# VH-VL binders against c7peq0: the designs that were tried, part 25

Target 1, 252 residues: c7peq0
Amino acid sequence: MHNKIYNSFIDRKAKGIKSFAVLIDPDKVNPADIADLAAKCTAAKVDYIFLGGSLVITNHLDECVQQFKTLCDIPVVLFPGSPSQVSRYADALLYLSVISGRNPELLIGQHVLSAPAVKKSGLEVISTGYVLIDGGAPTTVSYISNTTPIPSDKDDIAMCTAMAGEMLGMKVVFMDAGSGARKPITESMISRVASQVSAPIIVGGGIRDAEKAYLNCKAGADIIVVGNAIEKETSLIKEMADAVHAAAPVLK

## First folded at step 6 (VH-VL; framework fv_inotuzumab)

Design c4
Fold by ESMFold2-Fast, scan of step 6:
Order: structure tokens, then C-alpha cells, then sequence
Structure c4 (fold): chain C 252 residues (1-252), chain A 121 residues (1-121), chain B 112 residues (1-112)
């Protein structure tokens, strides 16, 4: 297994380069729109395409991966709702452990069951400490995971959770307000987490405009992922990508 | 048992469009992908793309994007490939071919007999 | 794109001969443990191509056991142990590890 995608996260972070990822749910995207979407992502210089969601059908995922891999050169990273959701054509898999919760199935149980299939897939596996933050509304993730999200104003709990995940060997920290979030994660919380972890930090959920994407990067996020806003308005891809790429490194 | 039967040879002028059909029989039509592959005279085989007859999703090789359209008619178990803005370089035998569409996808267990498309002035 | 090259482009043989055709890819086709995505086809003009071998060495249903595939990484071979009259045809290898899918240029097996 080679670490090509993880190395790109580390190398870009080291250079102070901020990355923008578009999250596509294979079950929600119209297949007829994928070619146009891939072209828009290419023109906007999107850095990563994240494919997945809390509850996707495996055959749709594999087809969607193949379409993006054929139509553009942007790396495709799986963001699965289930460890069984794999496509051999993807560039990497974010192997999510929900460290913000206390459900042993989401910490390790599901991973034990999926490990043989993941290994056989040949995918690059990126261990990911997934930190679910309260976005003001129940999400598919919170319902499916049966875990309590960290309160939106408890910066210290989020910080300690991310630190623990990093110390336990997670290569990446993913701070997520969840799909359908009413409010995004605060700059204060992102900054607090960034002050204590060296791992690349992915931030997503509830980001609806270019200004918020920019401010999250300034606070310390390394990769901004946007899904819902892009589903509603694809013209936002260019605006978000430009804002993320324009963000200067934060002083630490 | 499994059979893919393609439409007959076509002669077209530059700038025209051609639509080739591939009729499937002997299996559940919506359970397998259908790919299209062409071979120009004296050249190797070139993959064009595929269609999933279940739902009609398509994937086309970049060089053909905007010029090729694949469709499926489940009532007749027939896949179509339409290629527009024809050039002399599009002169080739066009094949349809079946694959599993899930695990172990990308090799072709059954092929059509081929359709010669000639583009000449 | 992954490039696939066959050798020779053509060969002459007699019934009963052992025939070997080689296929080389520009990069390894080993995807994961037990998964190397290379197939072989037989084709005659005016007829549908036929799958002979998939995953390097697995014979497709109904294919005679005189056909065998071998190889690893970037180098692959199709062998016909005792050529029969119906085997005079063009043979193609194909990789399906990477998109876009790519094929060799073909090897024509002709009567001596």
C-alpha cells in the first residue's frame, strides 16, 4: 500500500497550501450531471473529490468513482458511511473512527469486520479521527451512529478529543458538523484544535459561503470540504476554491 | 445463450452522426454494463465508454465527451451509441461488449460482431 | 494512460505447434493480493471477439485447456500448447487495472 494521498495532505500542509474538497453523495447526484460537475471542479482547481455519505448504495458509489476517474485528474477519496462502501478505482479511503462518541462499533467494531475487504481492495487507507460537532439539527450521521455530538461551544472538549485521536495514531482529524447542519463549526473551535494537533485538519458541515471557507482556513483548517451548498448551487465551487486557495497561513 | 447483435455497416459523410445499436439476449439485460470499443484500420482497440442499462448512467473516455451519447432501451434490451461530428479518423469497426459492472469489472465476457462505420467524402 | 504492447505483431505456425504471445504493460497491473487485471481475447474478422483468459490465468467457461495465461507485474504470456485449425486468428490482451481501459495492438497467428 502506498501513501500517495496522505503524503499530499502532509506536503500541502507543510507548504501552507490550503486544500478544497467537494463532497459528492452518489445517491443524490444526478448521473447526467457528473460530466459537467467534473468539468467545473477541474476549471475551479478543486484539490480532492470526496465521494460518500452516511447512507449510500455500493453500486452507485463504484459507478460515480469510475465516472470521476475517467473525466478528470482530481484525486478521488472515499468518505464512506459504511466500511463496506469501497471502489477499487478510488485513490484513497478515509477510514473513519468516530472518536467523539462512545459507540465501540464506530471506534473499532465495524473496522474489524471490513478490514479483509478493505485490504483486498488495494486502496490507500488513511486512518481518520472523526469528530462530530453539534450543527444545530439531527443529521444522518448522528442518527446512524447513535452518538452524541460535541456541543458547538465546547472548544476544549473538541481539542482534547482531537489530541487523543492523534496520540492514538490517527493520521488525519476530521471535524464535521454533519450533512444538513444548520450552523458551521466556529473559527474559535478550529483554532483551539489546530493549536494542539499536527495532523492535517479537515473541516466540513454547514459551510455555505466563500467567506466562511476562508475564515476556517485562517483559523487553522488544512482542507475544507463542502457538500450541501454545492448540491444546491454548483457555481459556488469556483468561489469556495478561490477563497480556500487565497487563505494565508495562520501564525502559530 | 448470451448474444449481442449489432446493426449493419454505415457509410457517412464528414460532419454527420451515426447511431449503432447492440441488441442483447440470453441474460438479464439490466444486470450487466455494456461497453463500446472501436478499432480503426491497422490500429489497436480503443475504449470509448460504457452504459449501465439499470438507470442509464454513462461513463465516456475524455476525448469522446461531448461527441458520444449512449442510451439503453430496456423494453427491447438494446443499447445505442451515437457519435456526432464525424471525421475520417472515426472510420473504424465499433464493438459492444458486456462486463459484470461490480466486482471484477472491466473485462468483456461477450462481444457483438462489430459494425463498420466508414466516414468518407 | 497505461500502455499495453504485444509481441510479435504476427507469426506463422503449423497445426500442432506450441505458440506463445507476449503482452507488456507500462506499469504493474498488480492491484492487490490475488488481483492482477489482465485479459486475453481471440478475434476473427466478421465475428464477435471471444474472451479466453481473465485475471491473467483464469480460463473463461468453455475455453479449451490448450489455452493458458501466465505472468505477473508488467509481463504476461498467452500460450497455446497445440495449435488447432480454428486457432488461426488475431489475439489481443487488455488491462483493466486503470481507467481508461487499454488494449494491445494484436498478434495475428497465420498458417505457415
Amino acid sequence: as target 1 above (252 residues)
Amino acid sequence: EVQLVQSGAEVKKPGASVKVSCKASGYTFTSYYIHWVRQAPGQGLEWIGYINPSGGSTTYRRKFQGRVTMTADTSTSTVYMELSSLRSEDTAVYYCARDWGYDNSGYFDYWGQGTLVTVSS
Amino acid sequence: DVQVTQSPSSLSASVGDRVTITCRSSQSLLHSEGKTYLSWYLHKPGKAPQLLIYEVSNRFSGVPDRFSGSGSGTDFTLTISSLQPEDFATYYCQQYDNLPLTFGQGTKVEIK
Scores: ipSAE 0.479, ipTM 0.769, lowest interface PAE 3.2, mean pLDDT 88

Design c40
Fold by ESMFold2-Fast, scan of step 6:
Structure c40 (fold): chain C 252 residues (1-252), chain A 119 residues (1-119), chain B 112 residues (1-112)
Amino acid sequence: as target 1 above (252 residues)
Amino acid sequence: EVQLVQSGAEVKKPGASVKVSCKASGYTFTSYYIHWVRQAPGQGLEWIGYINPSGGSTTYRRKFQGRVTMTADTSTSTVYMELSSLRSEDTAVYYCARDWDSSGYFDYWGQGTLVTVSS
Amino acid sequence: DVQVTQSPSSLSASVGDRVTITCRSSQSLLHSEGKTYLSWYLHKPGKAPQLLIYEVSNRFSGVPDRFSGSGSGTDFTLTISSLQPEDFATYYCQQYDNLPLTFGQGTKVEIK
């Protein structure tokens, strides 16, 4: 059952069920707050906990995974910042290829280096076409990736990039405005991508209110990821989760 | 020579708190996690949680969350486990144990501390 | 939670006997990387428990070669090929594939 988490993505998408994920950066979260955060995620019926950041450089990731796995039953999914920063206790790994850019290290180079450690971890690996969209602010992702994000209004470029990623065998498309984004990805762009790909679509970055989360789901996002807003106010978890879950399936 | 030495037996009333100590010696205190495990009479071993003495981060089993607090004093190489709101079912021998290579199995254990909760 | 059960609860044996203790988990402990996370401990009253075996079959440093572990999936055994006087003790298995960590209830090996 190597594909348990990926199968949950495709099964939920097939049923028109929308998923909400809380993104937690292990280096930013206060360890003393994790129990309260886990309880709030459980009460709000959060579907996935995403752990990781572009610059995770400590062993906090493995400890944070263990805390969430002990305190709640919500699946924990990693997106690693380095080849060695994985936890065998996690449920899956989003193996990101930055297909929006032209940096060979982020397309394949780092994957070559990380493959032995990832295999040794025994984690379910979910190949992910990562599409970085301009969120109007400098981000760790854009700086570290040494790539140009797709302009926020170039819907067809994002669409063609996602299509290419899917055709190259990537199981999931992740559209990200980046941590600290000043503006979220537009519904127009999400709709354009959703019209051409069958893979589950994860959308994140700059989402600050329940209305935007809901509208992104209506546009075709399958999984909504929120990080910065939750870091500032954890009470938003319930509001966001409810909005995502309330998004009705597209008729036919 | 690695040693974990625990404090002596305690008898407490229901509703009280108990604080058990575990003094480490023979290794670099901050390099290894310390876990706490208990055994109630006639039952198997039950994992409670652990502390990383480097930084003091803790992970507690869900059923103990809110009642257990683990702390570490690096100046004395001592880990403490405090359990509050004691009930008769908390009567057990409590062990501290060192985590080998952060793997979740334990290379060295303390001798155990009997905590009896009686009215 | 992954449940771990041991059998027998107790057994009587003589020095020189071959002793086997079994441990069963409620679900497979085989991790997808091919490792199985199951350990064994020896415990005597009033003393600290001692690690014997980790990852099913690896002897911990200093553990005599008469102790061996075997098994796969959900069924595991600890074998003592020729019981010595210092081996009369209670033995516990532990899984560390899943959180929370869980242990067996123990098997007491007593003098016949």
Scores: ipSAE 0.609, ipTM 0.835, lowest interface PAE 2.3, mean pLDDT 89

Design c41
Fold by ESMFold2-Fast, scan of step 6:
Structure c41 (fold): chain C 252 residues (1-252), chain A 119 residues (1-119), chain B 112 residues (1-112)
Amino acid sequence: as target 1 above (252 residues)
Amino acid sequence: EVQLVQSGAEVKKPGASVKVSCKASGYTFTSYYIHWVRQAPGQGLEWIGYINPSGGSTTYRRKFQGRVTMTADTSTSTVYMELSSLRSEDTAVYYCARGWYSSGYFDYWGQGTLVTVSS
Amino acid sequence: DVQVTQSPSSLSASVGDRVTITCRSSQSLLHSEGKTYLSWYLHKPGKAPQLLIYEVSNRFSGVPDRFSGSGSGTDFTLTISSLQPEDFATYYCQQYDNLPLTFGQGTKVEIK
């Protein structure tokens, strides 16, 4: 299809511009709150809205996508937990391959099943090397993926995994500690991965404050994703967006 | 109130190009796609393509690729469609239409611009 | 390309009549999430097309109750329960399940 969203990732990374994404789980968000969320995201200059999650039980995805597309102009990117989490109304789909694990269903099997529907949707498809990192607690992601996360202090394993994903043609690397993580991914690990890959790096999971978002950007993350923390306190959206944007290099 | 206002009728010679404008008002310009649809005399509706005013990305029907260019000016909330190498079969009323999606239905339409291609 | 065919190409009716227009697609318009992407438009000479129905059966804002849509898969119907003078027009169905977006050839509703 087209590469509008992927090109925005590449262009922003090339300019040293850091991006902030808000992750919204369609099953958890109250539809009545979406207008307020969209307004807050717009005011905070949020760069992307990620819709999805590892366990989306009810099918509210299309409705949620349509509401955000109607209420704001921020690109909507699907972060699917299963083949059923596809909505043609979004701007792009992160086509996740869980390269940190050894489950063939998550490496390619589920993709084979979803490919006809994804092609029919006309969505921009962004091949994504998904690297699950141990966040200090069992997560829905690790259980659903039936795979062991990379230990939080094994920087070289994460680095080599991301490099392999890039060499296999994946356009984006997503480092995720998972929803509800006790520990976010370390700056050390982000820095090691960033030193060896040119692909945009998305980092999420366990990020609870603006300082950590900022430090992750300084370490080499290109896009910071926050979901769990903002579900409780939407005022964090602006604080985190500001911190992420402040991490951009100064052009002289 | 949502409104799409198009530029006036054009008469062009074969081989020329035409640029039609579509000015949007009454909504957030960058929140919706603008599609272009034409209707030749005695024929049905034919989809040409779309532009996303947020960022300017475009998609065109294959038969128009290389001849059509869509652009958006966010400062004036205006979309343009330029069609080059005009042929007599390009004589049609050209409509801009607002779509909530890149592949979707059209809730509001411009009034149409008649483009006549003749010697 | 997904082909969309309407029937009839034209029909004659009187004010107060029930009018039925059919639309058939070359493949199912049922999306994987259970929605069917088919819409209907009214078009009068010298005017812009107007959206009547989207997603098979949803009336657009301000569209009178006499207009209704039904169908599934590849077969769809637009019904006007009691034709009014302003309803003499050409009607188009549109599929938006696949790019390129395609329209039916149109059905002209004429005065008897």
Scores: ipSAE 0.000, ipTM 0.405, lowest interface PAE 19.1, mean pLDDT 85

Design c42
Fold by ESMFold2-Fast, scan of step 6:
Structure c42 (fold): chain C 252 residues (1-252), chain A 119 residues (1-119), chain B 112 residues (1-112)
Amino acid sequence: as target 1 above (252 residues)
Amino acid sequence: EVQLVQSGAEVKKPGASVKVSCKASGYTFTSYYIHWVRQAPGQGLEWIGYINPSGGSTTYRRKFQGRVTMTADTSTSTVYMELSSLRSEDTAVYYCARDRYSSGYFDYWGQGTLVTVSS
Amino acid sequence: DVQVTQSPSSLSASVGDRVTITCRSSQSLLHSEGKTYLSWYLHKPGKAPQLLIYEVSNRFSGVPDRFSGSGSGTDFTLTISSLQPEDFATYYCQQYDNLPLTFGQGTKVEIK
């Protein structure tokens, strides 16, 4: 169905239900470990699997999507770094516009080039206002190269950026400290953004434990996405999922 | 001419393993996926999984995970499917079938290999 | 899993007859503009299955004009306009919109 995944974001947010997503980089995951990882995500009741991140060869991404789609029932959402990162078997595509920066290629240029292929793929497209926040370390994600992150303590700049993205028609706001972040986004910044936008808010980068995931949800995040910590310790999948699901509903 | 030629019939005891081969010719071996599909006597077709001969990546249907292993030998243009811990319900004709970059439909099939699991 | 159901399970026909086989999926197979992922195969005992139709209505190379496919969403048909002796076989539809790939249970076309 059209907008099935986006409608799940909206419906869950309206009910005060918090969602947990596991971010998997197809180029870093060992194919032999995918079945075990899929089983752990299923047992932990993970809500979404996000696939993408670093420079990915399309064939590797497509095969990784197919493995997860065959091994579990969790929706697979593409988090692409380039126009070539598409798999027709995925459930949705986060169509990222890096609104925190001033690089026209990341705002609209690459999208112009990818639009015909994205349309042909039949994927549900979720327009996403991507807000890169300074995580204290240079990002290794190639698609955000040559963009300046918002300073970690400039809550109002992040808030105004997210508001602008929403007013320009972005369906989702994604606040990201970036791959390899040394520090996660503050609860203060999340709260400031959540106070002014109605769109679902995804928060990721630098989240290393269940307590931080929980606090981010209480601050107003709707979806918590974790990658690096899970790669180092897969037992964290259940701990973080439980914490996210236990978070008290935001007042609305 | 595209051709997929499979190994001959096998009779195995419960608990044993079987390894079926599928030799490809008439095309660039690494440009197509090879899927495996089986048909038990009097029943319909059941998809098992596939292998990409370029790189050897595999995807298996959930019910076969842990029991099936697919491998490819590019030097001989041959794909293998090994099924372990055999039960009587694994008695079936096993087919290999060609798929162009995971299109999902199969343009050419092998002739089939009958695997019988009996005491 | 997406379930695929064929009807009838079997039918009897004579050479020259028009034969229609139906396939119904539990979910829509429409994936993208112009693409619906449903195929049809012919299978004879002791022989390899053969592709007849892919993407609902596209005839595979070498397949006779008497075979045609139609349908949309969840309901699909395979039509043989004038049955020939070599057409007595079991026919399978297959969906490839969702993983795992699934087949219908088959429709056997038998001699009257």
Scores: ipSAE 0.648, ipTM 0.855, lowest interface PAE 2.2, mean pLDDT 89

Design c43
Fold by ESMFold2-Fast, scan of step 6:
Structure c43 (fold): chain C 252 residues (1-252), chain A 118 residues (1-118), chain B 112 residues (1-112)
Amino acid sequence: as target 1 above (252 residues)
Amino acid sequence: EVQLVQSGAEVKKPGASVKVSCKASGYTFTSYYIHWVRQAPGQGLEWIGYINPSGGSTTYRRKFQGRVTMTADTSTSTVYMELSSLRSEDTAVYYCARDYSSGYFDYWGQGTLVTVSS
Amino acid sequence: DVQVTQSPSSLSASVGDRVTITCRSSQSLLHSEGKTYLSWYLHKPGKAPQLLIYEVSNRFSGVPDRFSGSGSGTDFTLTISSLQPEDFATYYCQQYDNLPLTFGQGTKVEIK
């Protein structure tokens, strides 16, 4: 099994290089806009394209993956709403276990059912400890996942959850306030988690401006993911990419 | 018997557009992707892109993006490839091909020669 | 793009000869255990290409057993154990591990 994308996460983290990912929901993106979006991501030096969403109403994933792979050289990483949402043309799959909750189906059950298809796909699988944080409003993730998010001010609960995920063998920690969150995850919580885990830390949800993306990187996030704000204003792609990259050391 | 039957040869001037058809028979039209591949005189095979006849979603090779359009008519089991802003280097035999499991082609059309000359 | 290179570009052979054509990819085509995405086609002037081999070594339905494919990673071989008159053609390998799909430049098998 190759680990090309995971190795890029750990190598960049080791060098202090911060990464920016644009989250695209295949059900929300207009297919006619994909070429323009891919060009904007390329021009802005976006590091990863995350494809997926918490709820997939229709399955356009495979075609969307293939369009991005044809139109740009940015790695495409699946961020699925369920473990069964796979496309073999993607570069990697974030195999999400919702460790912040107590739903057995989202911890392991759905993974048992999807494992043969995931293995058959040949995708690089990146085991991911998904930590849902309360973003100040019910999200599709909290509603459909039937799990309670960690309160936004309970830094130590988030820290202990991430540590447990890492100790159980998860390669990446994903801290997510959810799509459409009113409040992003605090720098305090990110810093607390970063102080205790060595795994790459992905942070997303509710990030609306370049300053917050920058501050999250300074707090210890390794990869910043933005979706909702970009859907509303694509000029933010360049602004946020620049801010994230500026948080990196001047020299490698 | 699976068959892909293409339209006849075309001669076009530079700057014109050409639309090639590929009529499928002998299988469930919407169950397979159709790709387009061309071969210029004395050159090898070059992949252009594909269409999913179920829903009409398309993926094109980057160099053709903006010039190629693929469409499917499920009522006639026919796929079309339209190439615009033709140049002399677009002179080639164009093939449609059925995708049998993610990128290899089990059946091909007979080919359509498109000649671009002034 | 994944580059695919064939050798030789052409060869001369007689009916009954054993013919070997090589294909090399710029990166590994191994996708998962047992799955390597490389196919071979036979092409004659004025006719459609025909699938011979898929996933390195699987013969397509109706393809004679004199055709065999082998290889792994980046190095692949098509072998014709006893060349027949209908086998004088150009052969192409194709990778389908990554987009865009790419073909080798072709190997022409000519009458000696």
Scores: ipSAE 0.000, ipTM 0.463, lowest interface PAE 15.9, mean pLDDT 86

Design c44
Fold by ESMFold2-Fast, scan of step 6:
Structure c44 (fold): chain C 252 residues (1-252), chain A 118 residues (1-118), chain B 112 residues (1-112)
Amino acid sequence: as target 1 above (252 residues)
Amino acid sequence: EVQLVQSGAEVKKPGASVKVSCKASGYTFTSYYIHWVRQAPGQGLEWIGYINPSGGSTTYRRKFQGRVTMTADTSTSTVYMELSSLRSEDTAVYYCARDWSSGYFDYWGQGTLVTVSS
Amino acid sequence: DVQVTQSPSSLSASVGDRVTITCRSSQSLLHSEGKTYLSWYLHKPGKAPQLLIYEVSNRFSGVPDRFSGSGSGTDFTLTISSLQPEDFATYYCQQYDNLPLTFGQGTKVEIK
């Protein structure tokens, strides 16, 4: 019906505008801290709130969505949780297919199970080619699902994987070093992927400072995602948002 | 028959707190959200927030954040709304209302008048 | 916040009259699944509000068929085909597409 959030991704990319997203894990955030976090994101001009993580309980997700929607005007974008329920109050769902791995459940199996609940929710669905990159530490996805990440220095494998995802109809490419990454994705790899795909590119995992966020944008990332667990400080969230926004062309 | 029965009228001084109760009967208490909506004299309806009795999770409208606390007691099928640091502008009839999680309210309590005056 | 505005703020009518109340939202209430999240309530002094219509046009159980809802996008209408004595009340529309939940300012239907 309406692709409001996806259209915002492609419209901003077309204009060279870079977006900053804060990733919040509903299972790890203290509910008492949500109001303060929402205020900090608003003050920092955060573009999107991503709710999810490698392992998310859908009932906590729904409650957390409603709190953020009440406390701020920033769009809320979900990751797939359990198939049983989703929040219709969210603005969109990133429908992740882990195309970097060979686990059928993460390529299509879980999607088959979640499809009725997703359709019932009425959420805007954004098909997403999820490319897991080795961040120097095992992730929940790689450990529990037996999904092998792409080596951190294999730029062409990441590039070909993203291209294949785009050609298979994925609207967005998500490059992720994963929760707890010891090292972020290299600018070289981001640039190589960006050179061959037209879809919006989301980059996350291991980004610890404003300079890296800026350089990732210059390399070709369209949306930078940082996790809530390490980005609680107002100054750090604001510094990263400012750096991402500064990476846009100066001719605006 | 579904019923939501609220506690009686309260008169409070500015700066005090008030705690209003809403007792549910005639349905499975934990299957529905309970919202709170108020109406100040001569004004329209204003949504305050809600509680999920199943998990105790709450969501409050921004302007009430820090002053409102909602709780649920599943053993008595009762929801409470406590509003602190009362101001004269908080004078209103407070309603509890039932929601399947859809956002519209099929059954309402009778209302509790809270008067804040010196 | 999604603003909801009703018109008129008040009207005078006689028993048997057709009454039309309009509600306008600051943004579309059409959800991607095809549902539009707009409800109507009847409110009388000293009584709890009563649900009349949900999802634009669905009459709540026990609500007389003289009440009907219509509309799409940002423009909605509540119609009472033949006003009865018990219908003199204030009517509120409510959007529940977005948080916070918001109500129109109310339309008072008074005896002519």
Scores: ipSAE 0.000, ipTM 0.496, lowest interface PAE 13.8, mean pLDDT 85

Design c45
Fold by ESMFold2-Fast, scan of step 6:
Structure c45 (fold): chain C 252 residues (1-252), chain A 117 residues (1-117), chain B 112 residues (1-112)
Amino acid sequence: as target 1 above (252 residues)
Amino acid sequence: EVQLVQSGAEVKKPGASVKVSCKASGYTFTSYYIHWVRQAPGQGLEWIGYINPSGGSTTYRRKFQGRVTMTADTSTSTVYMELSSLRSEDTAVYYCARDRSGYFDYWGQGTLVTVSS
Amino acid sequence: DVQVTQSPSSLSASVGDRVTITCRSSQSLLHSEGKTYLSWYLHKPGKAPQLLIYEVSNRFSGVPDRFSGSGSGTDFTLTISSLQPEDFATYYCQQYDNLPLTFGQGTKVEIK
């Protein structure tokens, strides 16, 4: 009951079914556009809506969550820039520990401060080993936290980092090139991580077309998350969802 | 019984375009992607691209970008592949095939397209 | 592009013979846990290609058990344990690990 969303991650992975998530930043989306965006996600059969941003200037999270929950049946998962970004109306929270870096605040410090509020919210909590990969551009996380990303060609460092996160009890691994990435994570790196990790693997950042989404799934990604490209061109939602689902089509 | 039935042979001049059809039956048309594959005389099989009949999204092999267009008509359960700016090298048998995660469980009978002066 | 090469390009055989066809990819076809994306097809002139094997070793519905697939990584084999008259055809392997999808050049099995 408490692990509905996490159980959907592991069940789909076990069946070879690939999932597509759309990342929405509450501070960048116009509230008037949410209905259209929800309709497009529903039509495209988007599997998850990830809600969050690295820097939240105004408190619109609760409104945004409620709007999506009212307008569509797609699960809403919080992808917070900080552990303080919680809404009890969401379906789950990705409780991110930035294991690629050595900032104790992002490893555990901020979590200690947010834990009472998270527990009180009643949200399903999904412990997430967040592995920041160099996407050729500084991200809000790397800039504000002074957290160094793993170089884009250091497959073994990413693999060992993900393995350590899994061994420390993290339920999912999130490989992210960042929302402003100029280049996506390579298939080589995804494949190397997938070869050693059994946890669901979420991959995001710099994914601009359906072909790359498909190739990342074939490399071993279980969930593809796209935000920046869709923010610029919403017609990509259907193309990317179809490509992700095509990696493991299901007949019912 | 799953069946993919293609349109008949075509003879075209260089620079013309050709549109080949593939009619599906025996299954839910929108539940499977349809790929197009060709075979030039004396050559192996070459993948061209695919279409999702549910919504019409397409993915094409890079070398065919700007020359190939795939469409689907759900009312007739038919997929089309149009290839423009034809060259002699485009002479081939063109197949449609039903997708299963990248391998093809059922194929059309093939359509011979001959491009000659 | 992932290159796929078959060996031999052609062979002559008699009914009842054991036939082995090999397929080599330019890179490993192993992706996601436990899955290797390699398939085999039978093709006769004037007819549609037919799926024989998918995911290296899974026989497609209705395919006789004399057909078997094996291999891992970059090296794959299709075996016909006892060749039947209807098996004289051209065989193709296909990788579907990466886009673009690519096929081997084909192996023609001819009557001796």
Scores: ipSAE 0.000, ipTM 0.423, lowest interface PAE 17.9, mean pLDDT 86

